# Ledger of designs, part 12: miniprotein binders against Heme oxygenase 1, chloroplastic (HO1)

Target 1, 212 residues: Heme oxygenase 1, chloroplastic (HO1), of Arabidopsis thaliana (Mouse-ear cress) (o48782)
Amino acid sequence: SKGFVEEMRFVAMRLHTKDQAKEGEKETKSIEERPVAKWEPTVEGYLRFLVDSKLVYDTLELIIQDSNFPTYAEFKNTGLERAEKLSTDLEWFKEQGYEIPEPTAPGKTYSQYLKELAEKDPQAFICHFYNIYFAHSAGGRMIGRKVAERILDNKELEFYKWDGELSQLLQNVREKLNKVAEEWTREEKNHCLEETEKSFKYSGEILRLILS
Key: E = the ipSAE of ESMFold2; O = the ipSAE of OpenDDE; V2 = 0.75 times the mean of E and O plus 0.25 times the DockQ between their complexes.

## First folded at step 3 (miniprotein)

Design i7c (from i7 with Q7E; at its last look DockQ between E and O 0.42; V2 from the best seeds 0.00; counts 0 for: pae O 3.5 > 1.5, pTM E .749 < .8, other shape alone 2.651 > 2.5)
Fold by ESMFold2, look of step 3:
Structure i7c (fold): chain B 212 residues (1-212), chain A 81 residues (1-81)
Amino acid sequence: as target 1 above (212 residues)
Amino acid sequence: SPEEIKEKLDLILWDLLFVKLLLRELGDSEAAEKVEELIRKLEEAIERFEKTGNPELIKQAEEIMYKAEQILREVQERYSK
């Protein structure tokens, strides 16, 4: 489908995070080697990732469910909600004998930022809403499968399951986003899009917890 | 159906984006750039599919996903004990 959601998708897919890149030119001389993180996921690190992710989804889903703001009300009960699914997964880990950690700074920081946006800056909030759900709901399956293969005996977590057809759930949300944006000015649409880089920066900090 | 094919390709794009984010967090910018190139190739294939309806472009998308999985596997092996 066409419309504003296609602009959101385009920006997400074409985002270049060159501000985080060390190399700005062709290397013709030796430079100091930067440490590279090891890819050695542990159940403990993965639990930190799941707990911080749950805090972010709790935040988004509570904001939406409690809101009378017409823009946010459109996104109640999308079927993409993850907090309950993560609760089920965390209970399973507890049943396996794992201790469930407290949320850490990446999740807590993003949760607080989302609360601020929801109150003060609805267009920016919608940008984060879209990227969080679409990056996870449409993506993240390859990483989740590799983590499960490595440390979970290939258990499929509820976090990666949806009630109903995922493609239909995503299409419903795309249509709602397009409808909401029909009344936005170009300036408001651009403001929504401008938060894309920041949304991935926050999400990346949570993703890194898998390696903690 | 063509709609199911388009949705499958979109899911693959988002998976590749997530892989790119992880590789950036691992500090493996070279691997992340390889995934970014795969994203561009897949977007071009999707655009061509939308114009032509050619189902052979699904095979191209699956090949791109396979390459992304190989990149992740190589990073995993490189930085595991």
Scores: ipSAE 0.552, ipTM 0.773, lowest interface PAE 2.0, mean pLDDT 81
Fold by OpenDDE base, look of step 3:
Structure i7c (fold): chain B 212 residues (1-212), chain A 81 residues (1-81)
Amino acid sequence: as target 1 above (212 residues)
Amino acid sequence: SPEEIKEKLDLILWDLLFVKLLLRELGDSEAAEKVEELIRKLEEAIERFEKTGNPELIKQAEEIMYKAEQILREVQERYSK
């Protein structure tokens, strides 16, 4: 039996199909078709991204840390935690003379939604947990590198560094997710999978802050 | 090992998915379509590899991995300028 993480990955892949791009483009039609503006990250936009990302990671990590719920307890101290690393990076920006912005609406909205899910819908919460950490560990590193090259004089942030071998850390989390999901009904699994679209939406809104 | 190749393909697939999302957010529809076609090829390769375990598919998977890494580099370079 393919582990449940394989099902989660398959759903994630399907959501990136052309048809959903058109629906996302319909909502983004209200944002002026600025010609494919050269991706010009600003330090201000990137700081908004980092602050909102930190709020999301703080929210996830606090929920997992404080929870006695067996499902969440399996995900304590995975080595994928980012809140502390982001705190270090934001302090570095402050030392460079940048003003650290307050969290924006995208980060606040996602943080609040995660809190609500953690209480009422563990399967949906785990969907967000998975997608947030795995997206960062993949393409998120690429974005961070490009931002660093463009606006940070190739400064490598702690947000993109892990204590240990990242591949092994990710594998360990996949195994835990697979094990946790073995106890789920097919309906609970499907409910987790259905939440993937929302996770991508909320994460995408935070990612757009880099360009603000 | 076949398992290691699969794991690498899975990681590249996640990278490509995220890049596709980013390119869409940036309005680069042409680049997003190139990444989408690469995702499709990776998915097909992974599926074939999982079903057959055919060693010849390992070579195809490696070629797709190499192409995926090239596209990621090209996309990176485009937006680094």
Scores: ipSAE 0.039, ipTM 0.483, lowest interface PAE 3.5, mean pLDDT 80
ESMFold2 (binder alone), look of step 3: mean pLDDT 80; pTM 0.741

Design n6a (from n6 with N14L K18E R21W R24E; at its last look DockQ between E and O 0.47; V2 from the best seeds 0.00; counts 0 for: pae O 4.3 > 1.5, pTM E .688 < .8)
Fold by ESMFold2, look of step 3:
Structure n6a (fold): chain B 212 residues (1-212), chain A 81 residues (1-81)
Amino acid sequence: as target 1 above (212 residues)
Amino acid sequence: SPEEIKQKLDEILLDLFEVIWLLEELGDSEAAEKVLELIWKLLEAIKRFEKTGNPELIKQAHEIMTKAEQILREVQERYSK
């Protein structure tokens, strides 16, 4: 029902409501749509995106897997794990003759920030953890499939495959996060809500690598 | 000012991600696909801004966000229970 995860979603949407000034109009408007240059991603840009994404998932999943912190243990083996799937995909690209690039600043920066959060700010880390998988499952998945359609002859990468029903896997994690957050102070919850915009900013910076 | 404009474009991109998330949670993947098309336009606007530095692209980004919000509100009205 309505829990902390839903609260995160409402706070994240605050930004667009500042821009929702709608004018009343007594006359009809005719607006011609203008052509937009077709966005043409390249395999090289897509590989930069995949490599930086993998660095972030490596970081998240290693921290969770190696932790004895009980709260982090709740998030082991969610079925959402992406690092091994990305490793399989990058090996496939190498077999096709592509050079696999080194990680770049967007991925390195977010990976380092996540490591710092995991040590100093576990509640914020868990918020970033959920938001990274959420963004991939929703918008990231749709963008990634569209890119693959354009440049990979619609090959479905392992990065976009799950064992089981994705919506259920994500719902299970939402329920775990809502339960864990019941133990948090209001101040800890409010801080995590503030971190939600950062998580989307970092993820968006990695996504834009597709155009690089 | 150029750095503030780039930051604003990044924030609008993040808002569109959230709109897609909400549309998928409401079960309207068709509407989410329409917002995906707007994200493609925004990514091209960001690339053009990086090339030209033209602050007019903020206006274009706001128009894209307004359209996405309209899509979301129409869907929310259908599922307001």
Scores: ipSAE 0.272, ipTM 0.625, lowest interface PAE 3.6, mean pLDDT 77
Fold by OpenDDE base, look of step 3:
Structure n6a (fold): chain B 212 residues (1-212), chain A 81 residues (1-81)
Amino acid sequence: as target 1 above (212 residues)
Amino acid sequence: SPEEIKQKLDEILLDLFEVIWLLEELGDSEAAEKVLELIWKLLEAIKRFEKTGNPELIKQAHEIMTKAEQILREVQERYSK
């Protein structure tokens, strides 16, 4: 029996293929490769990203820590928690003389949405929980590395370090999520899967802050 | 409209980040790195669009997305064997 996390993975894969392929086929002329001014992240934009990310992780981790709901209790102290690591990194930026911005609309909006889901829709909340942590452990690390190479003199932030083997930490969370989802109806599973698009949307809006 | 174009570019950007996530979940970090390079090109295109309002950048974004999808397909085919 393919675990529910594998289903979540397949849904994420499918969201890309359908709608975007059809409209681009018009013979648009080769845009002459004008020297693309290299996109460079800014420290200010990256700080906005880190602050909004911290707000999201604070929200997730507080909800899970304070919850008496059995489903959320399984996800306490996974070793994937990032709020404390982000706090350390933001303090380092402050020590470097940077002003730490307040959370922006993307972070606040997602944080509030997660709070609402945690109370009303546990299956959808777990979808966001999974996507946030797992996306960070994958593409998020790659982005962080590229940002560090460009604007931080290759400083490795605590946000990209885990206490223990990351692969094992992720596997443990996958196993827990698979176990929790074994008790879900097919409708509850489908509802969790349908929430994937929103999770990527909200996370993507925060990620775009690096470009600001 | 310029706003609709920006929204479409942003959607493509989000889709590319998801492709990176999927490639990493498949264990192909090299493929993920290639898609990250495409993301940087798209971000540059978005920045140019914000500056110039040139709608031709949407085509470039779609071409980038097509390349990312191709990378994903190639990885999927490799892991399906």
Scores: ipSAE 0.052, ipTM 0.538, lowest interface PAE 4.3, mean pLDDT 81
ESMFold2 (binder alone), look of step 3: mean pLDDT 80; pTM 0.739

Design u7 (from U1, 14 letters changed; at its last look DockQ between E and O 0.27; V2 from the best seeds 0.00; counts 0 for: pae O 3.2 > 1.5, SAP 73.518 > 70)
Fold by OpenDDE base, look of step 3:
Structure u7 (fold): chain B 212 residues (1-212), chain A 102 residues (1-102)
Amino acid sequence: as target 1 above (212 residues)
Amino acid sequence: SPEEIRKELEKIKQELDLALWDMLFVKLLLRELGDSEAARKVQELIDRLTELLKRLEEAIKEFEKTGDPSILERAKELVEEAERIMYEAEQILREVQRELES
């Protein structure tokens, strides 16, 4: 039996194939589409990204930690938690003399949406949970670390360090998600899968803060 | 043994599945950041790897039914091609990293 995580992969891949077909028709080279070589990350933009990311992780981790809901309880203390690491990093920035910005609209909007989903739609919430952590551990780690190295004189942030082997931590979460999803109806699974696009959009808006 | 072969093929399949996820997230992030060219290159690799995984899954299923050793050789060829694709993906990611450092 193919685990639910494999279904999530197939849905995500199909969504992007459809979007590429649509984007190929919209040659609107928005000014925002530029090669990575043209990215101009700033410390201020990166701090906005870190602060908004922390708000999102704080929101996720508090919801899961405080919940007695069986579905959420399975995802406590995964080792992927980032709020504390981000707190340490932001404190380091303060020590370097940087002013830490308040959360911006992207972070606030996503945090509020996650709170609403946690109460009303557990399957959708778990979709966001999964995508946020896995996006960071994959491409987010790669991009964010390199941006940080460029603007922070090769300082490695705690945000990109895990206590343990990351591959194993991720695998454990995948297994937990597969197990939790075994109890879901096909409709509940489909509903979770439908939230994938929204999760990527919200995460992308936060990631773009690096370039602000 | 046939069982050992099956187990090894399944392990490789799982590793490739994980690699696909990583590439997918990288593509999505690149796209959200506006690097459509890099995202397109990664998507091409995702498409190729997805097709290989499908063929590998079919080969594994056939092997489970028939026990035909020729299917094992076919599966090995698919794995080698998948490794090449993964290597290409790593090169694209390294290029993106270098561009960010420049």
Scores: ipSAE 0.154, ipTM 0.530, lowest interface PAE 3.2, mean pLDDT 83
Fold by ESMFold2, look of step 3:
Structure u7 (fold): chain B 212 residues (1-212), chain A 102 residues (1-102)
Amino acid sequence: as target 1 above (212 residues)
Amino acid sequence: SPEEIRKELEKIKQELDLALWDMLFVKLLLRELGDSEAARKVQELIDRLTELLKRLEEAIKEFEKTGDPSILERAKELVEEAERIMYEAEQILREVQRELES
C-alpha cells in the first residue's frame, strides 16, 4: 500500500498556474500586464538565493539536530543536509572575489516561521521539511545546472552533491516520514497536506532571488 | 535474477520521482518569472510524467505477481519517454533565458 508520503507528493504536483495566479492577485496586483521578462541569471542574484537558502537549511538542520522530540529525532543525519555544502559554495564565491551578502527578508521570514512551526505545529513543520529537501534542493538540480552553464563555467555547486546515492537517501526519508505519519489521525495528515501551498510560497520567494 | 529486476524497477521509480521534483521546481521558477504560459506547459509535462509513474507502479505490481522479466523492458520504455519529457522541460527553460549575442 502506498504510504502518506505519496499523498504529500501528489498534493505538491497538483499546484496549478491558475491557482497560484489567484494568490498572486491577492498579494501582487501590479503584475497583471507586465511583459514576460527574459531570465538572465547573475552571480549577485544567485548569491542572494544561496545565502537565503542556507539560512533556511541552517534553521531546519539546527532544529533537527538539537531536538529530543522523537518525531524530529528520526530525521537526524539523513545525508540530505545542505547547510555545510552551501557554506563550502559560499566560500568558493568569496575566493572568486564576490562579497557574500547578508540574508534578506525571504530567508529571514521563512527561518522565523520554521522556528515557530517546529515548536507549535509538528505536522506543518514536517510538510516544510519534506518539500524543502525534495523540491528546493533535490528538485532544484535542473535549475542549478542551467545557472552553472550560464554564469559558473559549468562548475557543479556542492549544494547539488550528495554523499551516497541521492535516490536512496530520499527513499530512507520517505520511509521515516511514512513511519512518523502512522501515528497521525486523518485530520493531522490533512493538516500536514494543507501546508503544502504555503511551503511553496516561501520557497518561491527565495527562488525569486535568482531573478534579482 | 528476480531480485535484481526488482531493484532496477525501484531505481527507475525513484528516477521518475526525482524528475517530477525537477519539473515542479522549474514550474515554480516560471511562476516567479511571471511566464504563466510556460508554467502551464510544464504542468502538462508534470501530468504526463505522473501518468508514466502510475504505469510504472502498475508494472511493478504485475512483476511482483508474475515474475515476468519482460516487465523490466516495459519500464525502460517509460524511462525513455520520461527523458523526452525532461528534454521538453529543458527547452522551455532555455526559451525563457536571455540569448547571448555573438
Scores: ipSAE 0.808, ipTM 0.876, lowest interface PAE 0.7, mean pLDDT 86
ESMFold2 (binder alone), look of step 3: mean pLDDT 85; pTM 0.821

## First folded at step 5 (miniprotein)

Design u8 (from U1 with Q20L K21E R25L K27L E28W L29D D31L K32F Q43E R90E E94Y K97E; at its last look DockQ between E and O 0.03; V2 from the best seeds 0.00; counts 0 for: pae E 7.4 > 1.5, placed apart)
Fold by OpenDDE base, look of step 5:
Structure u8 (fold): chain B 212 residues (1-212), chain A 102 residues (1-102)
Amino acid sequence: as target 1 above (212 residues)
Amino acid sequence: SPEEIRKELEKIKQELDEALEEMELVLWDLLFLGDSEAARKVEELIDRLTELLKRLEEAIKEFEKTGDPSILERAKELVEEAKRIMEEAEQILYEVERELES
């Protein structure tokens, strides 16, 4: 039996494909829906993205660290945590003479939503947890590389570096997710999967900041 | 007419832009799946398509300056190459999806 993570991946893939199909029909493609190769990132926009991303990761990681809920406790110290890395990167930008912006509405909104879900809807929260971390380790790295090529003289940020082998870190988290989901009913699993669209929406709003 | 050629060139550009967008989504999906080999292959294809798009943009700029109708033929050749790239990307995706269903 392919673990529940395979179901989550399938839904994520399907949503990407669906969004693509809708974009063909939409007269006004959002800027972030354009090919990354054509993105015109700004340092200011990217800093907004990093700050809002840090807020989201801070929120996730604090929830998990402070939680006594068995479901969340399994995801402590996965090695995928990004808040500290982002802090280091933002400090680097500050040393380069950039002003670090305050979090914007997209980051604040998502952070608040995650807090609400953590308390009320663990299955939905896990959906966001999965999509945030795994999207970053995947397409997020690609975007980061392209942005670095355009505006950062190919500087590799700590946000895109992991302590250890990333593939193994991801696999470990997948195994934990599968284990946690083994105890879920089909309805709970479906509820988790249904939350994927919201995760994509909130993450997309933050991603768009790169181009602001 | 020069205007008709311009319109056709812009249409070609739009088609290549859409193709690039589709391929990037494929790459995203492959990365999310953890198929690094397939993702690498598609990334290479995206790089190739991006280069074609750059060549097309250069051709359009040249046409705007010179009005040389032969540029349209060059653009059409780029489209044919782009189609081949897209077909290869689709094949990679198909193979990955098939393996997942299996």
Scores: ipSAE 0.321, ipTM 0.647, lowest interface PAE 1.7, mean pLDDT 88
Fold by ESMFold2, look of step 5:
Structure u8 (fold): chain B 212 residues (1-212), chain A 102 residues (1-102)
Amino acid sequence: as target 1 above (212 residues)
Amino acid sequence: SPEEIRKELEKIKQELDEALEEMELVLWDLLFLGDSEAARKVEELIDRLTELLKRLEEAIKEFEKTGDPSILERAKELVEEAKRIMEEAEQILYEVERELES
């Protein structure tokens, strides 16, 4: 019915549950007993996040357009593309007087890893591709709204806008991935599932830049 | 007419497919935020919605075989249950967002 994408989603759910358990004790204390510091984004940290995110999306989207990788042709023009939207947002920040930082290690490291995967391990590359776009769609929208409320006077960035219905765009990509994966061996599928752990690790390092 | 009913059933199936996709987005949003309790509740709602979609698919196959117009009313009832499931998920998300603001 749902195929390989369902397998990847199941792995992602297990990883999230595992991370919650490893962070230790359930939070049982009253709110007044919690640490006084909480999630406090800054424009500087958010810019680092946007720049490193753009580097990752540049990497993915340039590779998808590369004619040397015909497997990736099915993933052209999904409507999910983020690099140009981020470019527009970064230009807006520059026009507001902010300095645009250089990419940092989290973004550079993930970009380099994705380039290596695209050449050596196309199935794993596709797994990272899927997880990166879906992680943005899943958690990024809520975080983006909160960041805008806290530090951007409710400015909605282009990074969180899509042409068309987001749910339909995501479903189209799922269907394409399921079809492509029908030709993969079980070993290739299992390897992609193992790469899901790395995709969350790399994406998490970039996300943490918001608080840097 | 049978043709009108078939078209309406196709629209209803599309509505449920889109609802399931939106629920999956809510789930991933909660997982990304690290709210495992909220995510678990939404996982249960997704299971219920998935069952409704399977029941709708069975009803559509029955309509194609029998032409029974009452199947459209059964399909509409499945949509109403799906809407209630979506409302439960939206409430869960609202509570999480409210906690994030305080």
Scores: ipSAE 0.013, ipTM 0.345, lowest interface PAE 7.4, mean pLDDT 78
ESMFold2 (binder alone), look of step 5: mean pLDDT 85; pTM 0.820

Design u9 (from u7 with L18E W21E D22L F25W L29F Y87E; at its last look DockQ between E and O 0.51; V2 from the best seeds 0.00; counts 0 for: pae E 6.0 > 1.5, pTM E .780 < .8)
Fold by ESMFold2, look of step 5:
Structure u9 (fold): chain B 212 residues (1-212), chain A 102 residues (1-102)
Amino acid sequence: as target 1 above (212 residues)
Amino acid sequence: SPEEIRKELEKIKQELDEALELMLWVKLFLRELGDSEAARKVQELIDRLTELLKRLEEAIKEFEKTGDPSILERAKELVEEAERIMEEAEQILREVQRELES
């Protein structure tokens, strides 16, 4: 028995086999219907990305902080919290003379979906919770920092800094999730696993704001 | 000591697990950007990293049975190869960025 987080990791591996079959069957249509994006980051796009990201983290972290639901309480004060770090970054942008945009549809849509999940589908909410922090600490961090370096004169944003060792903070959350999931039914676990693809799609749409 | 070696091996396994998860996420991101060719190149790196993780898990099982400290050297070699794979992935992302800027 490997634990639930290991199951979530291997869902991503199964996405490869499913995508490979679909890619082969639908290759021509996929290319025609979704052309290669123009990778041209701008400061305005990056600010939209930061603001929509903050809305998502505000949503996650407020839900966890205000909840009396015992399962959510396990995820308070993980050290991964990003909302306040993003507030500091956005204030820095204001001090540099930039205008801070309003949240846009990708962030608003995901925030609303997360609020609905938190009430009606706690296991799915926790899946999105973990994957959002994972996506940021991994792929989002890699791409976002490289873009910021190019358009922000090597400024390292607080969004990409943690108090303590990130690997240990992530390990602590993995252990908590594995323990909480021990009490879930197989059906609840399977549903959370099905939500993994949605979490990556929503997160990807917010990341694409860098190109907007 | 055996306990220090066990802790280091667990840290190494966590690092490789996280590297694999990063690469899977990067592939999905590249597909959302519409760069299927870059995503395919990253898939090759994912396959190599998956094989490294399997070799590490076999080494960890061997350590649990034998206590042989030389297993730690083998694990560190796997980390070095994984780091090279991650550098290749970063180069793919940088090339995508440059092509779109041209």
Scores: ipSAE 0.034, ipTM 0.403, lowest interface PAE 6.0, mean pLDDT 76
Fold by OpenDDE base, look of step 5:
Structure u9 (fold): chain B 212 residues (1-212), chain A 102 residues (1-102)
Amino acid sequence: as target 1 above (212 residues)
Amino acid sequence: SPEEIRKELEKIKQELDEALELMLWVKLFLRELGDSEAARKVQELIDRLTELLKRLEEAIKEFEKTGDPSILERAKELVEEAERIMEEAEQILREVQRELES
């Protein structure tokens, strides 16, 4: 039996955003389609991204650490935690003379939404948890390094470093997710999968801060 | 040994799964950047890699039934094809990077 994480991956891989589905038909460049040629990452934008990311990670990690809910308890101290690493990176920026911005609307909105889900909808919360950590560990790391090469003179941030072998850390979390989901009904599993689009939306809004 | 072959096949599968996951997030990033064409190209690569993964899973199932060591050679061919796909993905990313630097 394919584990539930494989179902989650499958949904993510097939998630055609409304824009991709429309782009196959209509050449209508949505106003939101900024050519990559116009993508100018800034240090200020990247700092906003890091700050809002930290808020999201702080929110996730605090919820999991403080929770007595068995589902969340399985995800304590996975080694994928990023809040502390981000704190270190932001302190480095401060030492370099950068002003650290306050969290913006995307980060605040997502953080608040995660808090609400954690209380009311554990399956949906787990969807966000999975997508946030796995997005960063895969593509997010690559993107972040490229941005750092462009605007930070190849500074290697702690945000992109893990204590241990990342593949093993990810595998351990996959196994835990699969185990937790074994107890879910098909309806609960489907509800988790249905939340995937929202997770990508909220994460995408934070990622766009790099361009601000 | 059959067990060593199984272990190697599972390792190959894991590597392909990780590649797919990476490409998925790259696609999403490109979309968020508004580079729909690059995102589309990456999606095509995802589709190709997904087909390779399916073929590998079929090969693993066949090996579990037959124990035929030649299935490992087929799996290696799939890896070579996957590597080509990953090279194409890297090229797309380099192109995007150049555009960002311009």
Scores: ipSAE 0.229, ipTM 0.590, lowest interface PAE 2.6, mean pLDDT 84
ESMFold2 (binder alone), look of step 5: mean pLDDT 87; pTM 0.846

